VH-VL binders against p39998r288to527. Designs and how they scored, part 33

Target 1, 240 residues: p39998r288to527
Amino acid sequence: VQLLEMESITSEFFSINSAGLLENFAVNASFFLKQKLGGRARLRLQNSNPEPLVVILASDSNRSGAKALALGRHLCQTGHIRVITLFTCSQNELQDSMVKKQTDIYKKCGGKIVNSVSSLESAMETLNSPVEIVIDAMQGYDCTLSDLAGTSEVIESRIKSMISWCNKQRGSTKVWSLDIPNGFDAGSGMPDIFFSDRIEATGIICSGWPLIAINNLIANLPSLEDAVLIDIGIPQGAYS
Below, E stands for the ipSAE of ESMFold2; O stands for the ipSAE of OpenDDE; V2 stands for 0.75 times the mean of E and O plus 0.25 times the DockQ between their complexes.

## First folded at step 11 (VH-VL; framework fv_canakinumab)

Design q2 (at its last fold request DockQ between E and O 0.90; V2 from the best seeds 0.84)
Fold by OpenDDE, fold request of step 12:
Structure q2 (fold): chain C 240 residues (1-240), chain A 119 residues (1-119), chain B 107 residues (1-107)
Amino acid sequence: as target 1 above (240 residues)
Amino acid sequence: QVQLVESGGGVVQPGRSLRLSCAASGFTFSRYGMNWVRQAPGKGLEWVAIIWYDGSNKYYADSVKGRFTISRDNSKNTLYLQMNGLRAEDTAVYYCARDSYYGFAFDIWGQGTLVTVSS
Amino acid sequence: EIVLTQSPDFQSVTPKEKVTITCRASQSISEYLHWYQQKPDQSPKLLIKYASKSFSGVPSRFSGSGSGTDFTLTINSLEAEDAAAYYCHQSDSYPYTFGPGTKVDIK
């Protein structure tokens, strides 16, 4: 709620719209993740090894899905990173205009979309790229998994499958959640009591965070080992 | 354990051909660029060739370009070096070397196989 | 091709002494300089990758520094087992090239 308010203030009083903030997030977050993926030393054309694979789990949400797709775009646009996105719904069922827009651009930049966990697994099997990062962007800070799942049993099942897949990843794979790990309440940082499944995130990428949420996440998510605050260009005055 | 084992070396006459093999084990072979590096007796290291993880690209040292062909069979976890038109100066221990995880550096080396070109 | 030079060619060192080996590139190679150790009748082993990053399992006494054209391998306190040849390697551009090597002997 506080983040939403800040975004509103940023737009209304500082003339920095949500699209601008989204782009700023995507750019800066991509720099961060690229460093995690080996940086400029690794991520270059003449590398004889396969590109690393980043998997994005996204929902049809402006504040989470759109951000994730924009981030994905910035990750894959150079061709040095492979990106696959799986939505909580079918690609053809996307409704949010911003998500659609970002998805289109994402695809144009070489991003791939699959429509099921099975398809994702098939894609992974054919690629030589190891999955190094999973971006958890299903929930975000503006909804809960219960909210998403409550819309359809099909969606609920899909989300559960996505979570299961994510949590089964091993090795060098890190899971970075946007704003909040799925299965937790963004406001309190407490587990969502209405949804039993949770992403075992290893890191959080956010643009702002309540202190209470951080403490509760640390207490309730043992896998969490890192958190980064992304500067998205919110003026100081917006925090007053 | 991660291991590379070269084979195919021997004594050959100038102008002849020889095919070297490098058997990889202990890692996902198809996720790594592979290199050949040679070392003449009592001399330093010389990079010979590289092949992309999927065989899509190959590069060679000028000294072997047009004569040597690097290839790989990922289904067999094997790297190859076809050496044609061998010369005396090709005499060396030939190592296969794996690119590091991030690439560019060679983190795993075989024990090498000796190729001697002499009349 | 990018030519690498090393200095010195040979060094005889007393144990526990500091050893410094330099590698110079004919042009800038950014951080794509790697160091290898080769003991007699053995294959080379990676010591330092990307100028300054120690490879796994490498003793802490080994360190690398430099960027661009000038690089240094340092052995802080030489051990008897460190008697070997040391090679720098550039992977900035093809063809990849190695330095001529530096032989380190123990007094």
Scores: ipSAE 0.909, ipTM 0.963, lowest interface PAE 0.4, mean pLDDT 95
Fold by ESMFold2, fold request of step 12:
Structure q2 (fold): chain C 240 residues (1-240), chain A 119 residues (1-119), chain B 107 residues (1-107)
Amino acid sequence: as target 1 above (240 residues)
Amino acid sequence: QVQLVESGGGVVQPGRSLRLSCAASGFTFSRYGMNWVRQAPGKGLEWVAIIWYDGSNKYYADSVKGRFTISRDNSKNTLYLQMNGLRAEDTAVYYCARDSYYGFAFDIWGQGTLVTVSS
Amino acid sequence: EIVLTQSPDFQSVTPKEKVTITCRASQSISEYLHWYQQKPDQSPKLLIKYASKSFSGVPSRFSGSGSGTDFTLTINSLEAEDAAAYYCHQSDSYPYTFGPGTKVDIK
């Protein structure tokens, strides 16, 4: 909750709009992830191997979903990384204006959207590309996983299917959660008691202010190997 | 264990044809670009051809363009080189080589197969 | 076509001495220069990729440097098993090309 308050204060106090913070995040996080994929040595014209594949699991949330789609845009816009996004809801049911805006740009830059785990798996077979990075952006600080699922058995089943698919990825696949791994409480860093399924993240990408509950996440997420703080331009005065 | 094994080399007269095969094992063949590289007796290495992971693109050295055809069968994990209009200067050991994971370098090589073109 | 040249053509070196091999490209190839070792009657083996990145399992005595047009392979303390031919290879653009090779012998 303190991270959300700092982002809100930055937008209101310093006259830096949320779109500016979003773009700073997307640029810097994409650069970080491009290095994890081999950087300029790999990501260029005339490579005879398949493009690396990145999968984004996102929600209809301004803070997590919009960041994820802007990041996806930056990853795929040069044409050297294939990005596929699967939302926790149907694409035609997106409501958040920033998520819709970023999704439109993402698609124009070559990003792809699939509507189910089944269609994701079919796309993977057709592309014959290994998933090298999964970006988990399903849960934000302003929403719990239980809030996303609500009482809908269809939505809950979809989220569980997405978590199951993600956790079945093996080998060198790295799972990077934005801010808070799906299935953990944002305030404490402890497992979410209302929704038993959770993402086995291997890394965390923190936006601006470090995640306060990181020690609890480390203790309760044995798959976690790495965490990175991405500079989004929050002024130092907001930290004091 | 990762392995490439060439076959199909032999002695052939100028103007004739020969088809080389390269059997791949121990890795997902369909995810890698593949190359042929040759070495004439007592000489250096000469790149011959590349085929992209899905067969969509093929490129050749000028010395073989129009005579050699690289191909692959991903269902059989096999790379091929069809060599038509063979000439004495095509006499060489032919290696298949796999592009590295990030591409561009050749990280796995076969042991080679000898092609001799003589009358 | 990008022409690669290597110097020297041949080097006879006392064990434990340093070996330096250069490769020069006819135009910039950025870092897309790779080094291979070929021992007598064997297939080539990758040593260095992207000018300076050591391939897995390659002894630390081998190193690569350079970018653009001028590249160097260094063997800091030659061992008997290092007697071989060494080739540079560019993969910046098609057609790919190899240098003519440098033979290294033990003195």
Scores: ipSAE 0.736, ipTM 0.906, lowest interface PAE 0.8, mean pLDDT 87
ESMFold2, look of step 11: ipSAE 0.706; ipTM 0.893
ESMFold2 (binder alone), look of step 11: mean pLDDT 94; pTM 0.958
OpenDDE, look of step 11: ipSAE 0.900; ipTM 0.959
ESMFold2, fold request of step 12: ipSAE 0.715, 0.730; ipTM 0.894, 0.900
ESMFold2 (binder alone), fold request of step 12: mean pLDDT 94, 94, 94; pTM 0.960, 0.959, 0.960
OpenDDE, fold request of step 12: ipSAE 0.908, 0.905; ipTM 0.961, 0.960

Design q3 (at its last fold request DockQ between E and O 0.88; V2 from the best seeds 0.84)
Fold by ESMFold2, fold request of step 12:
Structure q3 (fold): chain C 240 residues (1-240), chain A 119 residues (1-119), chain B 107 residues (1-107)
Amino acid sequence: as target 1 above (240 residues)
Amino acid sequence: QVQLVESGGGVVQPGRSLRLSCAASGFTFSRYGMNWVRQAPGKGLEWVAIIWYDGSNKYYADSVKGRFTISRDNSKNTLYLQMNGLRAEDTAVYYCARDSFWGFAFDIWGQGTLVTVSS
Amino acid sequence: EIVLTQSPDFQSVTPKEKVTITCRASQSISEYLHWYQQKPDQSPKLLIKYASKSFSGVPSRFSGSGSGTDFTLTINSLEAEDAAAYYCHQSDSYPYTFGPGTKVDIK
C-alpha cells in the first residue's frame, strides 16, 4: 500500500508519470533476471542449446499485470529468452488500459500468450525449453487474491489451477513473485485467511519501496530464498 | 550418472566411409548441443562439428566440410558422425562432447573411439 | 578462422609453485575462451569456462583471467596430480578452435 501512495506522490510532485516508473521497473528487473539466467555468457546468438523459458502468471491489474507484461517484453525482445504468459482471466476480458497496451507490445516483441494451464503445458512440450523462471504477478499490492476470486467461481478455479501448476515446477525452476506472493496479505505479510492456495515463491522482486511485511513473509513462506529491491527511479524527495 | 560413450571406430582404407555413434545417458539429451572433437596420435585437440539441440543447425571445421555429416536421433539419445572420403589425416581418437548448460563450453566428454585410416 | 596460440609449449615446475599459461587469440573473442586439462591417456576435462568461471568440482588453485585476445590460466600452487596438457578453446564463432596445448610436468 505504501508503494501505491509513493507512485501517486511522485507523479504529482515531480511530474514523473506512472508509465515511466513502469518502464524503469521493466528494464531493471529484466536485467536482474537475465543475470540469473546466465547473462551475456549464455544469452547470445549461436547458442546450440534451447533458449530458457520464462512463464508469467498475471492478472488484469495496472500494478501487477502491466509490470509483468512490460518485464516479459524486455525479456523476450532480443530472441534469447522464450516467454509465455497466462492471465487469471481470458485475454479477451482484459479491461485495464495499461495491461492491454503492454500486452500488445509484448506480443509484437515475440511474447506468447496461452489461455489455460493445459495450453501452457502443451506449449512447454513443443518448445522443449527448460522452464527456469516463473514470474508470479497474479496478486499485487493494489488487490488481493480474495478480490480476484470473489469476481467468479470460474476465475477462482482458474487461479487455483495456476497455483497448482506453479507449485509443481521442480529442479532449478525459480518462482519470483512481484511485490507480494500470491496468497499473502500485502499489509501484514501473513497468509490470506480467505484463500487457502498460495504460491510457493522462491524469490520476491520488490519495486520502488522495500516491502515492510518481509519478516512475516519469511516466517510463513519456507520456500523463500531471496528478495531483491528494484530501483524504479522514485526521487528521494518523494519520501519526504 | 551423466555419460557419453563413443563407438564405431576401427581401421579403414583411404576413400572409404565410417559412421561413429555416441550414446548419451543420465541427462536430457534433446536439450543440449553436441560436438565431435578429434585428436590425432600425439597431437592436440581439433574441433570437428556441432549439431544444435533440435538438429536445426550444423557446423563443421573446414578440414571436414563436405565429407563429414553430423546428425542426432533424440528418440534414441544418440549422436552420429558419418565420415566419407576418409584420408590419412583423419586418423584420430574421436570424442563426443556436450555443451554446458549455458552453452559454448564442453562440460562432458566421452572416452573416445579410435579411427585409423591406412592402406 | 580464429587462431589460438599458447605459451609456453612446455613447463617443468617445482611442486607448490605457481604455473601461468597464456592463450592469445588472433581477434577478439570477448569472454568465450575455455580451458581444459588432459592427463595422459584420458579424455579432456573442463576447468574454466567463459575465461574466468570455474567449473564445478575444480580445485580452487585453478583460476582463469582475461578477455578480448589475451587469456591466462593460473595454477597457484602446483600439485603432483596437475601434471597434464592444458588447452584453450574459443567458442565465439564457428569454426570453434583449440590452442596447440601446454604440457606441464613436475620436477
Scores: ipSAE 0.738, ipTM 0.902, lowest interface PAE 0.9, mean pLDDT 87
Fold by OpenDDE, fold request of step 12:
Structure q3 (fold): chain C 240 residues (1-240), chain A 119 residues (1-119), chain B 107 residues (1-107)
Amino acid sequence: as target 1 above (240 residues)
Amino acid sequence: QVQLVESGGGVVQPGRSLRLSCAASGFTFSRYGMNWVRQAPGKGLEWVAIIWYDGSNKYYADSVKGRFTISRDNSKNTLYLQMNGLRAEDTAVYYCARDSFWGFAFDIWGQGTLVTVSS
Amino acid sequence: EIVLTQSPDFQSVTPKEKVTITCRASQSISEYLHWYQQKPDQSPKLLIKYASKSFSGVPSRFSGSGSGTDFTLTINSLEAEDAAAYYCHQSDSYPYTFGPGTKVDIK
């Protein structure tokens, strides 16, 4: 809620629209993740190893979906990172205009979309790229898994499958949640009591947090190792 | 455990051919670029060739270009070095070496196999 | 090709002393310089990757520094087991090349 308000203020008073903030997030977050993936040393031409694979779990029912796709775009546009996105719904069923827009650009930049966990697994089997990062962007800060799941039994089942898949990833795979790990309330940082499944996130990428949420997340999510605040260009005046 | 094991070395006459093999185990072979590095007796290390993880690209040292062919069979977890037109100066211990996870550095080496080219 | 040189060629050192080995490239190779240790009758082992990153399992007494053309491998407090040849390796461009090596003996 606070973030939404901040974005609104930023747009209304500072003429920095949501698209601008989204792009800023995507650029800076991509830089951060690229460093995690080996930076310029690894992510270059003439590397004899396969590109790393980043998997994005996204929804079209929240802002984090658009952010994630933009992020994915910036990750894969150079060709040094492979990106696969799985939505909580079929890509043909996307409704949010911004998500659609970002998805189109994402695809044009070489991003791949799969339509099911099974398709994702098939893709992973054919690719020589190890999954190194999962971006959890299903709910974000403006909705809950309960909200998403409540829209359809099919969506609920899909979300559960996605969570299950994510949590089954082992080894060098890190899970970075945008704003909030799925299964937690963004406002309080507490587990969502209406949805039993949770993403076992290892990191959080956000543009702002209530302090209370961070503490509760640390207390309730043992897998959490890191949290990074991304500068998306919100002026200081917007906080006052 | 991660392991590379070279084989195929021996004594050959100049002009002859020899094929080296490197058997990989303990890791997903198809996710790594692979290299051959050789070391002449009492000398330093010399990079020989590299092959991409999927075999899509190959590069060679000038000293072996046109004579040696690097290849791999990912289904068999095996790296190969076909050496044709062998010369006395090709005498060396040949190591297979795996690119590190991020590439470029060689983090795993085999025990090496000796190739001796002599009349 | 990029030529690597090392200094010194040979060094005899008393245990617990600091050892410094230098590698110089004929042109800038950014951070694509790696260090290997090779003991007699053994295969090379990776020590340092990308100029300054220690490989897993490498003792903390080994460190690498440098960028561009000048690189240094440092052994802080040499142990007897560190008697070996040390090679630098560039992977900036093909063909990959190694330095001539530095032999470190224990007094």
Scores: ipSAE 0.909, ipTM 0.962, lowest interface PAE 0.4, mean pLDDT 94
ESMFold2, look of step 11: ipSAE 0.723; ipTM 0.898
ESMFold2 (binder alone), look of step 11: mean pLDDT 94; pTM 0.959
OpenDDE, look of step 11: ipSAE 0.897; ipTM 0.956
ESMFold2, fold request of step 12: ipSAE 0.689, 0.679; ipTM 0.884, 0.883
ESMFold2 (binder alone), fold request of step 12: mean pLDDT 94, 94, 94; pTM 0.959, 0.960, 0.960
OpenDDE, fold request of step 12: ipSAE 0.906, 0.904; ipTM 0.958, 0.957

Design q4 (at its last look DockQ between E and O 0.85; V2 from the best seeds 0.80)
Fold by ESMFold2, look of step 11:
Structure q4 (fold): chain C 240 residues (1-240), chain A 119 residues (1-119), chain B 107 residues (1-107)
Amino acid sequence: as target 1 above (240 residues)
Amino acid sequence: QVQLVESGGGVVQPGRSLRLSCAASGFTFRRYGMNWVRQAPGKGLEWVAIIWYDGSNKYYADSVKGRFTISRDNSKNTLYLQMNGLRAEDTAVYYCARDSFYGFAFDIWGQGTLVTVSS
Amino acid sequence: EIVLTQSPDFQSVTPKEKVTITCRASQSISEYLHWYQQKPDQSPKLLIKYASKSFSGVPSRFSGSGSGTDFTLTINSLEAEDAAAYYCHQSDSYPYTFGPGTKVDIK
């Protein structure tokens, strides 16, 4: 995909490493989401209302999972926002080195991880705070959901339960997918023909280049209300 | 419909006690800080007390500290004000008020209940 | 505690004219200043939160400004229904406090 080629060119030619791009994304996306949660007016410790709750649905991948955990760290590190993460695999089965690194820092900053939808629902009740934002980071722009699910019935079942839980969140809950919603093809923006379950995202957080498939996504995702482009510091010369 | 309804006001003698209730409906009560605000007849508004959403923190105006106790029962969607050692200066309409969604402002008010303290 | 003062105590104003009400705090309260309207025999209702943010359903003729210690509520074309008392309220520090109120009447 062209976006992967642009990131590689940026890293080599302009001396910008992937860790710098990830951190730029996390800082800028966290600022954007904090404004959606009420900004400084709401986000102070003296507030008599409960802190807002953000749930992250993440895969074990550098392209989406690592970005999501870095973002989660920035959201929860000051104690104003509660963040809970549920991975598409068991957390003791994480293999990507950047996901592991970001997860370690995330936990040290007060981020929480649960291992099942039922544990997530229990934690939500205990915290007595509504889920105001769900961050969908199960699929990046370089794969389909069937690529993630198709090698294990346990993983497929887990992903389906996570999608079901996410789509059942009603009211004011906003669902922000990183790059492309789970269950859609990143190149075309059409639904994945080999996997019927898909996230009903209300917003898309794009990093780097704009989502090329936006027209098809709009046509096939009636829940979509918004799309934002987060500057991660890719130089304009890389777009040549 | 989002609503707050106070009750328990009346005429009492100085030194006696009274308990006010505020019934909440139409919103998730356990997720909001709650306040009592009073207004003496013909006078301005005076903040009395706040209780945080989970009951963990309570704060009071100096004029009522040690005499009034704010509490809540989230299972019954009800806010309370226990008023002990009542004085003539406590004569007022008592309102319950909800913190706004982002906090700090009072976006929903009840109709008020009148407390008259007279000998 | 933080003392709020309001000026003027009372205004009698011709319809369609501009009304300005000021609120001053005895110390900085950043933007944690809110404005309420109270009509006779009614409960207060929120007009402006955080100095300048209009509350849902409030007519556009109402606006707020200021920060720190000096705050202003403006009604930029007074309607007859706007006859009421107006209160400022700070929520920066406990105990929370209200200003003494400003009564606005129609001439």
Scores: ipSAE 0.677, ipTM 0.881, lowest interface PAE 1.1, mean pLDDT 86
Fold by OpenDDE, look of step 11:
Structure q4 (fold): chain C 240 residues (1-240), chain A 119 residues (1-119), chain B 107 residues (1-107)
Amino acid sequence: as target 1 above (240 residues)
Amino acid sequence: QVQLVESGGGVVQPGRSLRLSCAASGFTFRRYGMNWVRQAPGKGLEWVAIIWYDGSNKYYADSVKGRFTISRDNSKNTLYLQMNGLRAEDTAVYYCARDSFYGFAFDIWGQGTLVTVSS
Amino acid sequence: EIVLTQSPDFQSVTPKEKVTITCRASQSISEYLHWYQQKPDQSPKLLIKYASKSFSGVPSRFSGSGSGTDFTLTINSLEAEDAAAYYCHQSDSYPYTFGPGTKVDIK
């Protein structure tokens, strides 16, 4: 709610709209994650090793998905990082317009999309790139897993499968959640009582998350190692 | 355990050919660029060649360009160095070396195989 | 090609003393400078990668510094087992090249 208000103020008084903020997030978050992937030293075309693989688990119906796709675009556009995205829904009719737009750009920048966990696994077997980062961007700040899953049992099953897959990657892969790890309440940072499955995130990338939620996440998510606040260009005056 | 084992070295006459092999184990071979580095007796290290993880690119030192060919078989976890037109100055211990995870540095080395070119 | 030079060529050092080895590049190589240790009759071992990052398992007494053209390998307190040749290596551009090496002996 606070974030929405900040966005509104930013748009109204500073003429920086949501699209601008989203892009700023994507740019700065991508910079952050590139550093986690080895930085400029590693991420160059002259590298004789395969590029790292980043997998994005995204909603196709909310802001988190759009943000994730934008982030994915910035990660893969130079060719230094391979990115694969898996959506919570395979039905195009349920896709948000912003997500659609970002999807198109994402594809143009070299990003790949798979339609299932099985397809993802198959892709991983054929790729020489190791999965180093999973971006959890299904729920985000604006919705719950119940909101996503409540529309269809098929979607619910898919989300559960995605969560299961993600959690299996732990040990060799870092998991970064946008705003909030799936399975947790974004407002309180407490486990979601209406959805039993949860992403075991190792890090959180946010752009204005309440501190209280972070504290509760730390208490309830032992896998959590780091949290970063991304500067998305909200003017200081917007906070006054 | 991660290991590289070179083989194929020996004594050859100038102008002859020799093929070196490097067997990799303990890691996913196809995810790493591989190098050959040689060391003449009592001398320093000399980079010889590199091959991309998928074999898509190769680079050579000028001293061996046109004579040596680096290759790999990822299905066999093996790196090769075909050496043609061998010269006395090619006499050296030849090491295979794996690029580090981030690339560019060589983090794993074999024990080397000696190639002696003499008349 | 990028030429690397090292200094000194040879150094005889008493145990527990500090050892400093310098590597200079003929042109800037950013941070793509690595250090290797080679003991007699052994294969080289990676010590420092990307100028200043210690490789896994390397004792803390080894450290690297520098950027651009001037790099330094430091052994803070030399151990007897550190008697070896040390080589710098650039991977900024092809062909990759090594320094001529620095031999460190124990007094």
Scores: ipSAE 0.903, ipTM 0.958, lowest interface PAE 0.4, mean pLDDT 94
ESMFold2 (binder alone), look of step 11: mean pLDDT 94; pTM 0.959

